VH-VL binders against Glutamine--fructose-6-phosphate aminotransferase [isomerizing] (glmS). Designs and how they scored, part 4

Target 1, 141 residues: Glutamine--fructose-6-phosphate aminotransferase [isomerizing] (glmS), of Sulfurisphaera tokodaii (f9vpa4r286to426)
Amino acid sequence: VIEEIKNAERVIVIGAGTSYHAGLYFSIELNRLGINSLPVIASEYYNVRSKKGDLVFAISQSGETIDVLQGIRMMRNSGAKIISLTNVIESAIARESDYKIYMRAGPEIGVAATKTFTTQLASILFILSVLKKENLKKMEK

## First folded at step 1 (VH-VL)

Design fa9 (framework fv_faricimab_arm2)
Fold by ESMFold2-Fast, scan of step 1:
Structure fa9 (fold): chain C 141 residues (1-141), chain A 124 residues (1-124), chain B 108 residues (1-108)
Amino acid sequence: as target 1 above (141 residues)
Amino acid sequence: QVQLVQSGAEVKKPGASVKVSCKASGYIFTGYYMHWVRQAPGQGLEWMGWINPNSGGTNYAQKFQGRVTMTRDTSISTAYMELSRLRSDDTAVYYCARTPLFGSYTDLGYMDVWGQGTMVTVSS
Amino acid sequence: SYVLTQPPSVSVAPGQTARITCGGNNIGSKSVHWYQQKPGQAPVLVVYYDSDRPSGIPERFSGSNSGNTATLTISRVEAGDEADYYCQVWDSSSDHWVFGGGTKLTVL
C-alpha cells in the first residue's frame, strides 16, 4: 500500500462529510511530500476525470457511503487503483477496493463524529509517518 | 491488559495433526493481523504465516503450504493454527503474535504483542 | 528468498555498549524490527521501524539502518540484557516475513 501511494501519478482522496475533511488534510500533506494529490468531496465525484496511473484513496467510516462507492466504481472503470480506509469489515467499499486499510477500533455502537474524525486522522498520520520515513530513505540511497 | 493466551502443551505421534489456539483480549480482535511463528529447541524464530481475523484471508510460508491451516472465530476472539502430517522436526514452541492493520501489513509488520507459546512435541 | 545475517554471539562487559548487526542486501530500504528473547520466554519487541522504541523499553536501546546493515545498539549494558536478539523484515518480492538467525548477547 505504501508503495502504491509513492508510485501513483496522482492520489485522489475521496470522502464525504467528516471523512472528506480527514482526506483534505491527507491530500495537503501528500502534496508537501511531493506526491500529487487531489481531494474530492464524494458527492461531486462525477466532476473528476480519472485515468490509469491514478490511485484513489477512499475514506468512509461505514464503508457503505453511497457517493464514495459510486465514485470508486467510476474511477476504477477509468483505470484507477483503489485503496479504502474504512472501519467496517467487508463493507461494499472495502470489497470493491484493490487494497484495504481498516481504521483503529472505536466502539461498535457508533460514536460522535469527532471520534470518527480522530480515528481517521490517527490512521492518516500513521501512513504519513511511514511515507516520511520512506522519503528519507530514498534521499539517503 | 492487551493479552494473547495460547492453549497448553501437546504431545503427538508422527502423522497426527495439532491445533493450537490463541485467545485475544484487551483490544479489537479484527483490527490486527495474527501471525504464527515457531521455534525449534535451540533454534531461531521461523515465520509460518498470518491470518487477517477481519476477512479470514491467510498467507502461508511456502515451507508449510499444504500442511498448515489458519482460522479464527471472531465471536470468541480466538485464532487457530492447525499443522497436519506431523514429523519429529515439527517439535517446537509455537507462538501467535499480532501486527497492526491500519497500515499496510507489508511495510509495518512489527509484532508488538506475543502469546506465551505452546510447546508441541512430536515423538514416537 | 531474502536472507538476514546476524553474528551468532556478542560479548560485552557491564556498562559498555553492545552492537548487534543485521546484514541484508539493501536492508536500508526496508523497515527493520528487533526482538529480545530471554530463556523460556516469548520474544519482546524492543525496537521497531529501524529506530522507534515501544513504551516501557529503556532509552539505552536504539537502532539504525542504512545501506546493507541494520544495527541494534544497547548502551550501558546490564546483566538483565542477556538474551537472544532477532532482527526481522518483510520481503515484498516473496511476500514473506524474514527473521535473522539470532544473536546471543552475553554480559561478562
Scores: ipSAE 0.000, ipTM 0.510, lowest interface PAE 14.8, mean pLDDT 82

Design ma10 (framework fv_maftivimab)
Fold by ESMFold2-Fast, scan of step 1:
Structure ma10 (fold): chain C 141 residues (1-141), chain A 124 residues (1-124), chain B 106 residues (1-106)
Amino acid sequence: as target 1 above (141 residues)
Amino acid sequence: EVQLVESGGGLVQPGGSLRLSCAASGFTFSSYAMNWVRQAPGKGLEWVSTISWSGGSTYYADSVKGRFTISRDNSKNTLYLQMNSLRAEDTAVYYCAKDLTVLGTYSSYGMDVWGQGTMVTVSS
Amino acid sequence: DIQMTQSPSSLSASVGDRVTITCRASQSISYYLNWYQQKPGKAPKLLIYAASSLQSGVPSRFSGSGSGTDFTLTISSLQPEDFATYYCQQSYSTPTFGQGTRLEIK
C-alpha cells in the first residue's frame, strides 16, 4: 500500500461528509511531501478525469457510500488503482478495491463524539508517518 | 516472506520472571496490532495480550493482568512480553501473532501470521 | 469476557465426508468470529474471518456461516490433511477462543 502511494502519478482522495474532510487533510499533507494529490468530494466524482497511473484513495466508514462506490468504479474503468479505507470487512467498496485498509476491528472502546473522524485521522497520520520516514531514507541514499 | 520468530522461553521457578521476544520480518510491523496467545500442554488456545499498532493501547487477559506487560519496539520490528510472578498455570507454548488487518487496536478480525512458539515451563 | 463453546469436543470422520463444527457465543458478537486449524506440533492457521470470509490460500471446501451467537464451520469433502483441531475465536471484544474440536480419522 505505501509503495503504491509513493509511486502514484497522482493520488485522488475521495470521500463524503466527515470522510471528505479527513481526505482533504490527507491530500494537503501528501502535496507537502511532494506527492501530487487531488481531494474529491464524492458527489462530484463525475467531474474527475482519471487515467492509468492514478491511484484512488477512497474513504468510507460504512464501505457502502453510493457516491464513493460509483466514483471508484468510474475511475477503475479509466485505469486507476483503488485503495480503500473502511470500517467494514468485505463491504462493497472494500471488495472492489485493489488494496484495503480497515480502520477498526469490532466495536469502538472509549468512544468520543467524533470517533469516525478520529479513527480515519489516526489511520491517515500513520500512513503519513511511514511516507515521511521513507522520504527521509531516500534523501540519505 | 512474512515471518514471526519467538525466543526467550525456558524453565523458570514459581515467582520468577521471564521476557519473551518476537522478531518480525517481511511486513510493515508498525502497521499491525500484535498478540500473544498461549497453549498449555494438551490444552486449547488462550489469548494473553494485545498491543495496538502504535503501542498506545494494551489489553490483557484477566489471568495475567498486573503480572505481564506487553510492549513493542517498532524501530526494531520486535514484540515483547515481560512475565513476572510466574505460576505453574502459566506453563505453556507462547505464540506471537499478527492481526490480519492494519491499524487495529483491541480486537482482531483474525490473526493471520503466527510464530513457531516458545515453551515456558514454570516448575521447581 | 465473552465465552465461546464449541461442539462437538471431538469428531471421527472419513475422507470425503461433510463435516460441521459449531460454535456458540455467550452474547451476540454480530459476525466477528474467526476459525483456526491447528495440526500437532504446529502453530494455528487462520481459515475464516468475519464469520464467512475465506482466508487467502485456504481451500474452498472450507466455509463459515452464522451471526449473533451461533456459528458453523463446514468442510464439504474432507481430505487427509484436514485431520486437526479446529478453534473458533471471537473478535467482537478482547479475544476469546472456544475449547477446540478434535477431528480424527474414523
Scores: ipSAE 0.000, ipTM 0.526, lowest interface PAE 15.2, mean pLDDT 83

Design ma11 (framework fv_maftivimab)
Fold by ESMFold2-Fast, scan of step 1:
Parts: structure tokens; C-alpha cells; sequence
Structure ma11 (fold): chain C 141 residues (1-141), chain A 124 residues (1-124), chain B 106 residues (1-106)
């Protein structure tokens, strides 16, 4: 998974609502690490030209956000690889992803938006910590 | 043998309400999402609503949002469609159909078994 | 919504004929297309799912092909019981159906 992120020509981070904001943060941090990244609000997926060599990082707590699902399908059809960050094992988005990362939070009904955002940020921060460690190892070579 | 039997259709005036039922048998009802699909006289098929196996997720066509409510009672193997604020354009045969595949939509889903349909006529 | 357009809207054929019905999507739907058969006064019956997968119990004379935006349903040797209306349905997003193709006896 981490190797896929490191080796991508471009990482397209797609999400809706609160997940989009978590994705925006992730995209900014990826660019700071030298990884070309584009944040995409899910409802605007039609505006994205994806191709082979692209990696889509899809964020959806429920794993069932229709705009995110539509986006990943369109981009997969254009040759992109799909990584999902979801909370629900075997959700539609997870099932259609090449790689799956599950959030640390358990399934929740009535989760406040702030809690959803915090859980997504925790997962993203963990991924970023691994990428930064890999970057340090690479620099030491 | 999978069987779906709709009931509750009839004649209703514009602005009225009607509740459709679909009695399911021959399969583990709670393991499948269920659909309502309608067909106006002489017209094609139009998807109306879908409910997940648990009943926790519901989906509606834009034409019925806010007026129709899909629900299910897994203990009775029965699917429901509560139709409020009925309009002449809601006149159709309403079919109950079993959903094979995951929700939300988009994972190679299809409607593998259909009921016989129940006619809803909205007319003054 | 994804729009599904079928052609022709109606056709006449004879028993033994090879019949082809086409379905076009307004955008790419990969292989997420289903075909249904509806006889007068009856409910639709699933024939084909995922563009080319034949539903159990459906005669092998029915076949589906295509991907992206253009799809085809073929009946290799038409039988009397095949006179019906055929509908395509995309399963890429929330469901939308084609307007139907009515297959009539000559």
C-alpha cells in the first residue's frame, strides 16, 4: 500500500464533505513530501482526467458514499489504481478497491462530523508517519 | 423457490396515501436488499426505492423523495412502501424485486426475482 | 442520472431469426449492465447481468456483449416464447432503465 503511494505518478485524493477536508490535508502533506497529489471533491469527479500511473486514495467513513464510488469507478476505468480508507469492512467502496486501509474507529451510528474528521485524520497521520519514516530511510542511502 | 407477492394497490385520489406490501418466501429475507420498481401504463421501468437487508440504509428516486418511505419487517418477511401525497404521474404497476449485490449502488448488482406487481391508480 | 437508450424501439422477426438489440449509455458504465425480458401482463425476468453473464435457467440462445457505452443482447435463434419487451438497466450507479425494445412476431 505504502509502496503504491510512494511510486504513484500522481495521488488523487477523493472524498465528500468532511472526508474531503481530511483528504485535502492528506494531499497537502503528500505534496510536502514530494509526492504529486490532487485533492478532489467527490461531486466534481467528472472534472478529473485520470490515467494509468495515477493512484486514487478514496476516503469514505461508511464505504458507501455514492459520489466517491462513482469517482473511483470512472478513474479505475481510465487505468488508475484504487486505495480506499474506510471504517466498514466489505463495504462497496472497499470491495471495489485494489488496496484497503481501515480506519481505527469501530462502526458507529450517529457519529458527529467532528469525530468522523478526527478518526480520518488519525488514520492519515499514521500513514504520513510511515511515509516520513520511509523518506528518512531513503535519504540515508 | 423464491416468491414475492405484492398487495395494497388500488384507486386513490390525488393527494391521498397508500401502503404497498410485498410478502417474501423461499429465501433468507434479511440477507437481501429489496427494491420497488414501477411501470406506468404503456411505459418502461422506473426504479423507485431500495432498502438494505438490515433496513439501515434507504435510497429513493428523486421523483419520490420526501413522499415515499420504504421499510421492511424482517420478522414477517415483508417489504413495505408508504406512498404519501400521491400524484397522477405515480399511476403505475409497482413491482417488488430482490436485490442481488452490495449497497450503495455500483457493485455488479441486479434484480434477480420479481413479484407479479400491484396496480396503483391515482385519479380523481 | 445515467441515460440508457435502446435501439430499435420495436422490431418484427420470425422464429429461427437471429435478433440483435442494442443499448447505449450516456457515459461509460464499464460492464455494469443487465438485461430483462418482460412478457405482456407479467413481471420482468432477469436474463443477463454484468453485460455477458447468463442467469441460471435462461436458455443459451441468449447472450450479451459490450462494455463502456455500447451493449448488445443477441438471440441466436428466436423461439415463439421470446416475443416480449426487452429492457437494459445500468448497475454502475442508482438504477436507470432503457425505454425498452418490443420484439413482435412477423
Amino acid sequence: as target 1 above (141 residues)
Amino acid sequence: EVQLVESGGGLVQPGGSLRLSCAASGFTFSSYAMNWVRQAPGKGLEWVSTISGSGGYTYYADSVKGRFTISRDNSKNTLYLQMNSLRAEDTAVYYCARHEGYLPFGTSYYFDYWGQGTMVTVSS
Amino acid sequence: DIQMTQSPSSLSASVGDRVTITCRASQSISSYLNWYQQKPGKAPKLLIYAASSLQSGVPSRFSGSGSGTDFTLTISSLQPEDFATYYCQQSYSWPTFGQGTRLEIK
Scores: ipSAE 0.000, ipTM 0.518, lowest interface PAE 16.0, mean pLDDT 83

Design ma12 (framework fv_maftivimab)
Fold by ESMFold2-Fast, scan of step 1:
Structure ma12 (fold): chain C 141 residues (1-141), chain A 125 residues (1-125), chain B 106 residues (1-106)
Amino acid sequence: as target 1 above (141 residues)
Amino acid sequence: EVQLVESGGGLVQPGGSLRLSCAASGFTFSSYGMNWVRQAPGKGLEWVSTISGSGGSTYYADSVKGRFTISRDNSKNTLYLQMNSLRAEDTAVYYCAKGGLYDSSGYFPLYFDYWGQGTMVTVSS
Amino acid sequence: DIQMTQSPSSLSASVGDRVTITCRASQSISDYLNWYQQKPGKAPKLLIYAASSLQSGVPSRFSGSGSGTDFTLTISSLQPEDFATYYCQQYYSTPTFGQGTRLEIK
């Protein structure tokens, strides 16, 4: 998964609601690491023109967010690879992703959005920590 | 166990307004998405609108977008459909349907596991 | 919108028969398909979700199969209470229903 992110020409981060805000943070940090990234609000997926070389990072706690699902399908048809960050094994989004990352949090059932955002942010911070360590190794080689 | 009871249907003239209600019981209302599905006399089913468990996300069929508004009051376990600018083609039985678990992204699977009895809306001069 | 087409539009069968109803999507919808049963004057009842998962409380004689564009609902041994109209519904995008298949006594 890390190699896919590092080698992408552009990382499109798509999500809805609190997942979008977690994705926005991820995109900002990816750009700081020299990785071109575009955050996308899932409901506006149709405004995005994707191409071969793009990597889509889709964030959906349930793995069933319809705008996220439609977005990844559209972008895959343009040649993009799909990575999902979700909580549900064999959910729609996970099933249709090339790579899958599962959060450790249990199902969100009408619960405060803050908990889901924190869990998504923890996963993103871990990915960023690995990417940062990889960059340091290359620089000090 | 799970019960959904619609009310508010009736006869209304074209261009008029009507508000439907659905009283839910037997499950944790705020944890589930809710839906309106309609059926014109002698015709098939048509999805109208969906609302997330928190009420933060709403979705509409193109045929009703801009005219209908779905809402919910989780403290009262009640779902609403405000129908404005009604047309003859809106004549149908309107069903309240339970669908999917709420999630923080505002989506839930759209399979309607429980339905109310329906309430008839007739738009006629 | 994804168009859902059911075949046949009506079917006559006898108690004990194996009945097959087909649903075709205008584009691939993976397994995001549900089946409902509706009796005259009643609300629909969910039978199958996610193409092949049997809803709790539904008799095992009902089964669903298919993926992509072609889906099938099968009743292995038709019972008197199974005479009804059956609808497929996709949730891959904005939900759409098939036109329905009326199952009648021969």
Scores: ipSAE 0.000, ipTM 0.544, lowest interface PAE 12.7, mean pLDDT 82

Design ma2 (framework fv_maftivimab)
Fold by ESMFold2-Fast, scan of step 1:
Structure ma2 (fold): chain C 141 residues (1-141), chain A 123 residues (1-123), chain B 106 residues (1-106)
Amino acid sequence: as target 1 above (141 residues)
Amino acid sequence: EVQLVESGGGLVQPGGSLRLSCAASGFTFSSYAMNWVRQAPGKGLEWVSTISGYGGSTYYADSVKGRFTISRDNSKNTLYLQMNSLRAEDTAVYYCAKGPTYYDILTGPLDYWGQGTMVTVSS
Amino acid sequence: DIQMTQSPSSLSASVGDRVTITCRASQSISYYLNWYQQKPGKAPKLLIYAASSLQSGVPSRFSGSGSGTDFTLTISSLQPEDFATYYCQQSYSYPTFGQGTRLEIK
């Protein structure tokens, strides 16, 4: 899934509520790494013009957020590839994604106050750490 | 105010079938995972099954897998548990319980419970 | 299956007492532990989630602590309405409950 992110013409990060804020952070960090990225509030998916070459990174804790599901369907129909970050195996969003990342497969993280956001952020930080390592290796050559 | 009302319990013979219902009100039903949890007379709590908000994911305890089916009708705000091939050890009060605003069986609590419906499996 | 062991199985206490109930997981569950209260003939009620987070509407005399495998529920000054059975539940994997601790009046 790292190569898909690196090779995308644009990474559209879509989410609702706290998932959108986790996605916003991810999008900002992707741009810092030289990867073109656009954060999208799920409820405003219809304002996004997607095309072949785009990669959609969809964040949904339940895997069934209706606006996220409608957004990925619209963008896939326009030629984009879909990666999902969800908690639920074989949820609607996961089933309709080309690539799937499950949040609960990772390291143990416990923070009482903001569990959903913290879990999503931990997954994003891990992905970013891999991308940063790849970037360093490329610079060595 | 969140309300969950179970129905459909009763006496059934071993090998029989029964369908439980849970009528929900006071929240946006389709936005929440729903659960069935049972309690045998004088015993502790045992999780039975979970269904995601739109029904795309279902999970079952090993003790009921292949015999029980969880489902929901979001247009009627109703959760169901179809119980087949019932055994004496399935005798329990069955509670429906509301999950988190997102489906998360690995981290989320069961924040509201119905009053339960009694299922007795006996010859 | 992750096994949850509660201790004690029952305890007797007086109004005003500080009460501690413990729960042990067979493997590390991080902070994915919830506590419930059940009164005779009634449905369980959520008290604490994520090991230490107090559910809205629950009195502040209830508190939870712990991480990994060892967890505690504390009632700082027992009230008459607190006599009930208490259950821990892990949500790290497929949900499993402890056997319950029955809190009885002395």
Scores: ipSAE 0.005, ipTM 0.521, lowest interface PAE 14.3, mean pLDDT 82

Design ma3 (framework fv_maftivimab)
Fold by ESMFold2-Fast, scan of step 1:
Formats: structure tokens, sequence, C-alpha cells
Structure ma3 (fold): chain C 141 residues (1-141), chain A 124 residues (1-124), chain B 106 residues (1-106)
């Protein structure tokens, strides 16, 4: 997974609602690491020109968000590789992804919406921590 | 002045191996995706392989997948195609071509500059 | 893979003629269609990208149109240097070329 992100020409991060906001944070941090990234609100997927060389990072807690599903199908048809971050094994989005990351539940701190965002953020922070270690190693060499 | 110069072609027996090189000059090589395209004698163009600007992503036509390996050395401004398990059907002129897209846009899949080509003949 | 079919496979024309070459995709490719010209013994040259964008340095007599599955390359007034083989190429999903259209002197 990490290698796919490091080696992508462009990482398109697609999500809806709170997933989009988690994705926006991820995209901003990827750009800070020198990885070209474009955050996309799922309902606007049809405005995105994707093609071979792109990696799509799709965030959907349920794995069934229709605009996310339609977006990844369009982008896969254009040659992009798909990574999904979901909480439901064998969901539609997970089934149609090349790589699958299942969310790790952190401590519950409040209502369900807070838990969902926290779980997404925890997964993103882990990925970023690995990428930052890789980036630091490159700078030292 | 953009230049792409292929080398390494020649006659090889079926089952053999050959490595092609493409020397690039006149542009920032490490900012562009690069491609190999082939053309069998008297036939049309066939895309073979694409490599991203960093060398981290590679793509292959189904006909060469598992047998050919595309690579690049950005410090030498050179693109490579390692061809293994060669077949008669691989006989063609091999062109290297610069992808129109830059690093930030990724590969765009259309090619603004091409080399002169190098002939690979696979026969017994 | 998306299949690209060009029509005709060959045609004969005279200098000054208006020439059209068509290209059909096996599925919708939006506007991700490119045109190349290849002269005998030479490497291909990019003429048009994204269906209708003229590449820098290409004469204005060349134009492209179409979207979805049906595309056309037009040469408004054929010149002697235009006798060549023309290829369409989709860049929507992977990369595939048409079989080529050979343009010959009448």
Amino acid sequence: as target 1 above (141 residues)
Amino acid sequence: EVQLVESGGGLVQPGGSLRLSCAASGFTFDSYAMNWVRQAPGKGLEWVSTISWSGGSTYYADSVKGRFTISRDNSKNTLYLQMNSLRAEDTAVYYCARDFGLRYSGSLGYFDYWGQGTMVTVSS
Amino acid sequence: DIQMTQSPSSLSASVGDRVTITCRASQSISNYLNWYQQKPGKAPKLLIYDASSLQSGVPSRFSGSGSGTDFTLTISSLQPEDFATYYCQQSYSTLTFGQGTRLEIK
C-alpha cells in the first residue's frame, strides 16, 4: 500500500461528508511530503480527469457510499489504481478496490459521528507516519 | 532541442533476452513519464510499456507482461527495456517516446517526442 | 482493452482535396483521443491531442473533432507532405492505437 502511495504520479483522495474532511487533511499532508494529491468531494467525481498513473484513495465508512462507488468505477475505467479505506469487509467499495485498508477502531469518545471521524483519522495518521519515516530516510541519503 | 536516441536492438533467437536503452537529452528527464512503443514490419503501432517520472509505477501491455521490464536511471537520463523470453511476434522497431504529461499531472498518454527507433529481430 | 477501429484502411486523394479519416472506439472514451502522423521510415509525430487540440507546430489545415465513440481527423486542403499513415490512439484506459489509415496520392 505504502509503496503504491509513494510511487503514484498523483493521489486522488475521494470521500463524502466527514470522510471528505478526513481525506482533505490526508491530501494536504501528502502534498507536504512531496506527493502530488488532489482532494475530491465525491458528489463532484465527474469533474475529475483521472488516468493511468493515478492512485485513488477512497474513504467510506460504510463502503457503500454511492457517489464514492461511482467515482472509483469511473476512475478505474480510466486506468487508475484504487485503495479503499472502509469499515465493512466485502462492501461494494472494498470489493472493487485493488487494495483494501479496514479502519481500526480507536477508543470511543462520544457519539457515532465522532467515532467514525476518529477511526478514519487514526488510519490516515498511521499511513502518514510511515510515509514521513520513508521521507526522512530519503533526505538523509 | 529534445532528443531521444534508442540503442541495443539486433538479432536474437527465440527464448533469448535483449536490453534496449534510450538516451534522453534537451529536457528535464526526471519530470516526464516515458514510454516504449513498437511497430512490427508493415504493421501498426502497439504500446508496450509506460514508466512514471520517478520510476515507481510501471505499466505493460498484456502481450509483454511478465516478460518485459521497463526501468529508468534518472541520474543518467536513460530509459531501459529489458526483454526476456523473446518470441517471433516481438520482432519490431522499438521507439521510446516522451509522455506529454509532467510530474504534477502524471502520464497523459500522448507522446510529443519520439526517438528514431531500434530494430529487434527475433528469428532462428 | 478498448479497441480502436479506423476507417478507411486506405484512401487515395489529390493535392488540394479535403480529406477525412474516422476513428471509432469500442466504448465511450470522452475526449481522450489523439492523432499521429507517420511517414515511411520515420517515427510518428503527434498532430492532435484530447480530440481537438492542435499540437504546437502542426499546420492549421489539420483539425480533429468528436467525443464519446466517434472521432474525425480532417485535412482541409491536402498538401504533398501530408501523404502518410495516420493513427488514432485512445488514452482513456490504458493505451491502444487504431490500425492506421494510409493516405496515398491518386
Scores: ipSAE 0.006, ipTM 0.557, lowest interface PAE 14.0, mean pLDDT 84

Design ma6 (framework fv_maftivimab)
Fold by ESMFold2-Fast, scan of step 1:
Structure ma6 (fold): chain C 141 residues (1-141), chain A 127 residues (1-127), chain B 106 residues (1-106)
Amino acid sequence: as target 1 above (141 residues)
Amino acid sequence: EVQLVESGGGLVQPGGSLRLSCAASGFTFSSYAMNWVRQAPGKGLEWVSTISGSGGSTYYADSVKGRFTISRDNSKNTLYLQMNSLRAEDTAVYYCAKVRTYSVFGSGTYEIPFDYWGQGTMVTVSS
Amino acid sequence: DIQMTQSPSSLSASVGDRVTITCRASQSISSYLNWYQQKPGKAPKLLIYAASSLQSGVPSRFSGSGSGTDFTLTISSLQPEDFATYYCQQYYSTPTFGQGTRLEIK
């Protein structure tokens, strides 16, 4: 999923409530890394025009947030790829995503795992740490 | 120090129901995710269900989804498993098991299942 | 589901022997692997977590190694109390266990 984020023409980060605030932070940091990113509050999904080349990063603790689900469905229909960050294995949002990240506070980002004490921010920080190391590698070469 | 004591097992006919309980002591119960893991006679271990410390998130093995419900009462330090529509293949010793957690500055919190187990309670689905 | 396969399914050994049990994951699980010991009629006991970390109270003759898809549990000098069934378990995704390796007296 790191390669999908790096190669996207634009990363749309969608979430509701506290998930939106975590997504807003992620979007700001992606832009600082030179990755074009747009934060979207889930209830405003209908205002977003997505297209092929866009990557949607959907954040939902329950994986069942209706506005997030409707948003990713609309955006996928417009040609975007979907990555989900959820806490519930086999939730509706996870099932309708091309890539799934289940929250993990460990040193690695990867396939789904059951977690209870992992925060959305912790997962975002790990993704950012990997991206920053890749960015440094590119600047070095 | 940490103790987990299961109860509620027994003989039940196919299609019947049972409710298992796990009484926890020796740790701050509400701070830890809890699990049910089962083992059929002479067979290996199978994870059944997980519940978060607050009870806000639950997870189930595909084999029990829709039939079993995990729950907890943090005021009583007790974990439950409501088992409905029981089948012969649900026959097993059911263990209550706790996760281990540790925090690393700057990295967040890690979970490691299953550091402590109860003695188990036998569920037999047969006539 | 991630499938966990243990080898061998059973093993006969003598006290003092060095024994090695292996576990393979159907896909990469990094280091998210535990090893358990289970004696007849008893609950499993955690021996090793995070592939190589020894659980407190477990004798140092037990060690774990590996990452990705291939993992090993080693008992450097087998003791009488070590005859048991050993299970690996991944927690990278929905927890799954290996089928178990029964360690028997030769």
Scores: ipSAE 0.000, ipTM 0.508, lowest interface PAE 16.0, mean pLDDT 81

Design ma7 (framework fv_maftivimab)
Fold by ESMFold2-Fast, scan of step 1:
Structure ma7 (fold): chain C 141 residues (1-141), chain A 124 residues (1-124), chain B 106 residues (1-106)
Amino acid sequence: as target 1 above (141 residues)
Amino acid sequence: EVQLVESGGGLVQPGGSLRLSCAASGFTFSSYAMNWVRQAPGKGLEWVSTISYSGGSTYYADSVKGRFTISRDNSKNTLYLQMNSLRAEDTAVYYCAKDRYGDEFSYGLGMDVWGQGTMVTVSS
Amino acid sequence: DIQMTQSPSSLSASVGDRVTITCRASQSISSYLNWYQQKPGKAPKLLIYAASSLQSGVPSRFSGSGSGTDFTLTISSLQPEDFATYYCQQSYSWPTFGQGTRLEIK
């Protein structure tokens, strides 16, 4: 997953609602690391032109958010590779992704939307931590 | 005036087929996802199928997968539902419904325009 | 498959009453919840989308609230024309509807 992110010409981060906000944070941090990234609200997937060399990072707690599913299908058809971040094994989005990352949701403490953002953000922070360590190693050598 | 008009319902025997049509007017049909939703007599609403604005993506309820086919002809502003291998439990009023597609949360924001419904009765 | 549970299944109230209908999702759906009104013999009518947004042309006495798994539809001052069945519907994934709440005005 890390190598795919590092080697992508552009990382398109797609999500809906709270997942979009987690994705927006991810996209901003990727750009700070020198990785070209475009955040996309799922309902506007049709405005995005993708191609071979692009990597789509799709965020959907249920793995069945219809806008996200339609977006990844369109972008995959244009040659992009798909990574999904979902909580449901064998969900539609997970099944149609080249790479899959599964979140583990804990007990609900607040409103469900807040809980979803927190678990997605934890996964994103972990990915970013690995990417930052790779970046430091490159600078050292 | 925004309008959806269904047709094609009727009485059919188990194992038979019917094709429903939904004629759209008063809006840019090709810009919106469309749905079929059914309601058995005295029962609640059940989503049947969705088709994307271009017709490139179709989705089905598990109860109808492999038997029903949703399609659209954007040049004719018409939505279709081909129903094969009909069962008694498919007896229902079938509604054509437009998705609120094309704004910030458009897909998944509910169905804002509905037709009058067409009755499908599967009985021997 | 997200399951939607409505409460109550039926209720009776007087004109002018404040009525609340509840909808619970089997998992988090953020704010992707819609409310519909269906009068006898008629097609459903969208009342509220995105949990709390009032559909154009719908009287202001209708309002929606909630996020995550728990949602409510409120009618602030019940009118005779509000006799109907009300349905919640999640749009977070493939659409699923609640069982419906039948409202009878006394």
Scores: ipSAE 0.000, ipTM 0.517, lowest interface PAE 15.5, mean pLDDT 82

Design ma9 (framework fv_maftivimab)
Fold by ESMFold2-Fast, scan of step 1:
Structure ma9 (fold): chain C 141 residues (1-141), chain A 124 residues (1-124), chain B 106 residues (1-106)
Amino acid sequence: as target 1 above (141 residues)
Amino acid sequence: EVQLVESGGGLVQPGGSLRLSCAASGFTFSDYAMNWVRQAPGKGLEWVSTISGSGGSTYYADSVKGRFTISRDNSKNTLYLQMNSLRAEDTAVYYCAKSPGIYYGSGSFLFDYWGQGTMVTVSS
Amino acid sequence: DIQMTQSPSSLSASVGDRVTITCRASQSISSYLNWYQQKPGKAPKLLIYDASSLQSGVPSRFSGSGSGTDFTLTISSLQPEDFATYYCQQSYSTLTFGQGTRLEIK
């Protein structure tokens, strides 16, 4: 999955509501690492022109968010590769993705929206940590 | 208790305009997609339009594209349907309907609660 | 867009009968199929969502099954309050309804 992110011409990060905000953070950090990234509100997927060389990083806790699902279908049909970050194994979004990352969902009573954001951020921070280590090794050579 | 109350229906002449409203209560309005579904007298259900919780995404049936505009005001818990260039075939009961989906974690577009409906009659 | 076809368009049945209504999608819709009940002069009511999940408050005599293109709604033992029009609806790609199946007293 890391190699796909590193080799993408552009990483489109798509999500709805709280997932979009987690994705916005991820997109900003990717740009800081020299990886071209575009954050997209899932409901506005139709305004995005995707192509071969693009990688879509789709964030959806349930894996069933219809705007995200429609967005990834449109972008995949345009030649993009799809990575999903979801909490539900074999969900529609996960099944239709080329690569799947399953995020942690704690058993605690937290507010649904806050819990979703925190869980997604933990996964994103892990991915970023690996990318930063790769970047550091490259800089030292 | 979830409640949806439509208003704004009435008699209009062909080519006229009408604005429908749907007042929502009993749930966090901005977290859910909202929909308009219509039913012509003696006919089946026809989906008209859907708007996402944020209002950033809208979808329309081919029969109303370019004439109808769905919108929402999350600060007032109100859904709207602006209907322009009305035709006789737009005569129907218009229902406001709520999706059960929370946009952070649910993707099912289905209607768990419906309003009572408001009648729109397009006739001279 | 996805076309939904219901069969039959109407049927007559007696209280206590087992009733089956079918719905066919023009392309695969996975399990994104919902069923509604509408009584004359009233708004529709959600019965079944995601092909087989019973909505809260709906009697257990209602059940749904199917995946892909072929779906069924079953009423195991028809009650007087069940005489109504039933609609299927796909939520896979935007939204479309079937034409409805009218269930009448025999």
Scores: ipSAE 0.000, ipTM 0.493, lowest interface PAE 15.4, mean pLDDT 81

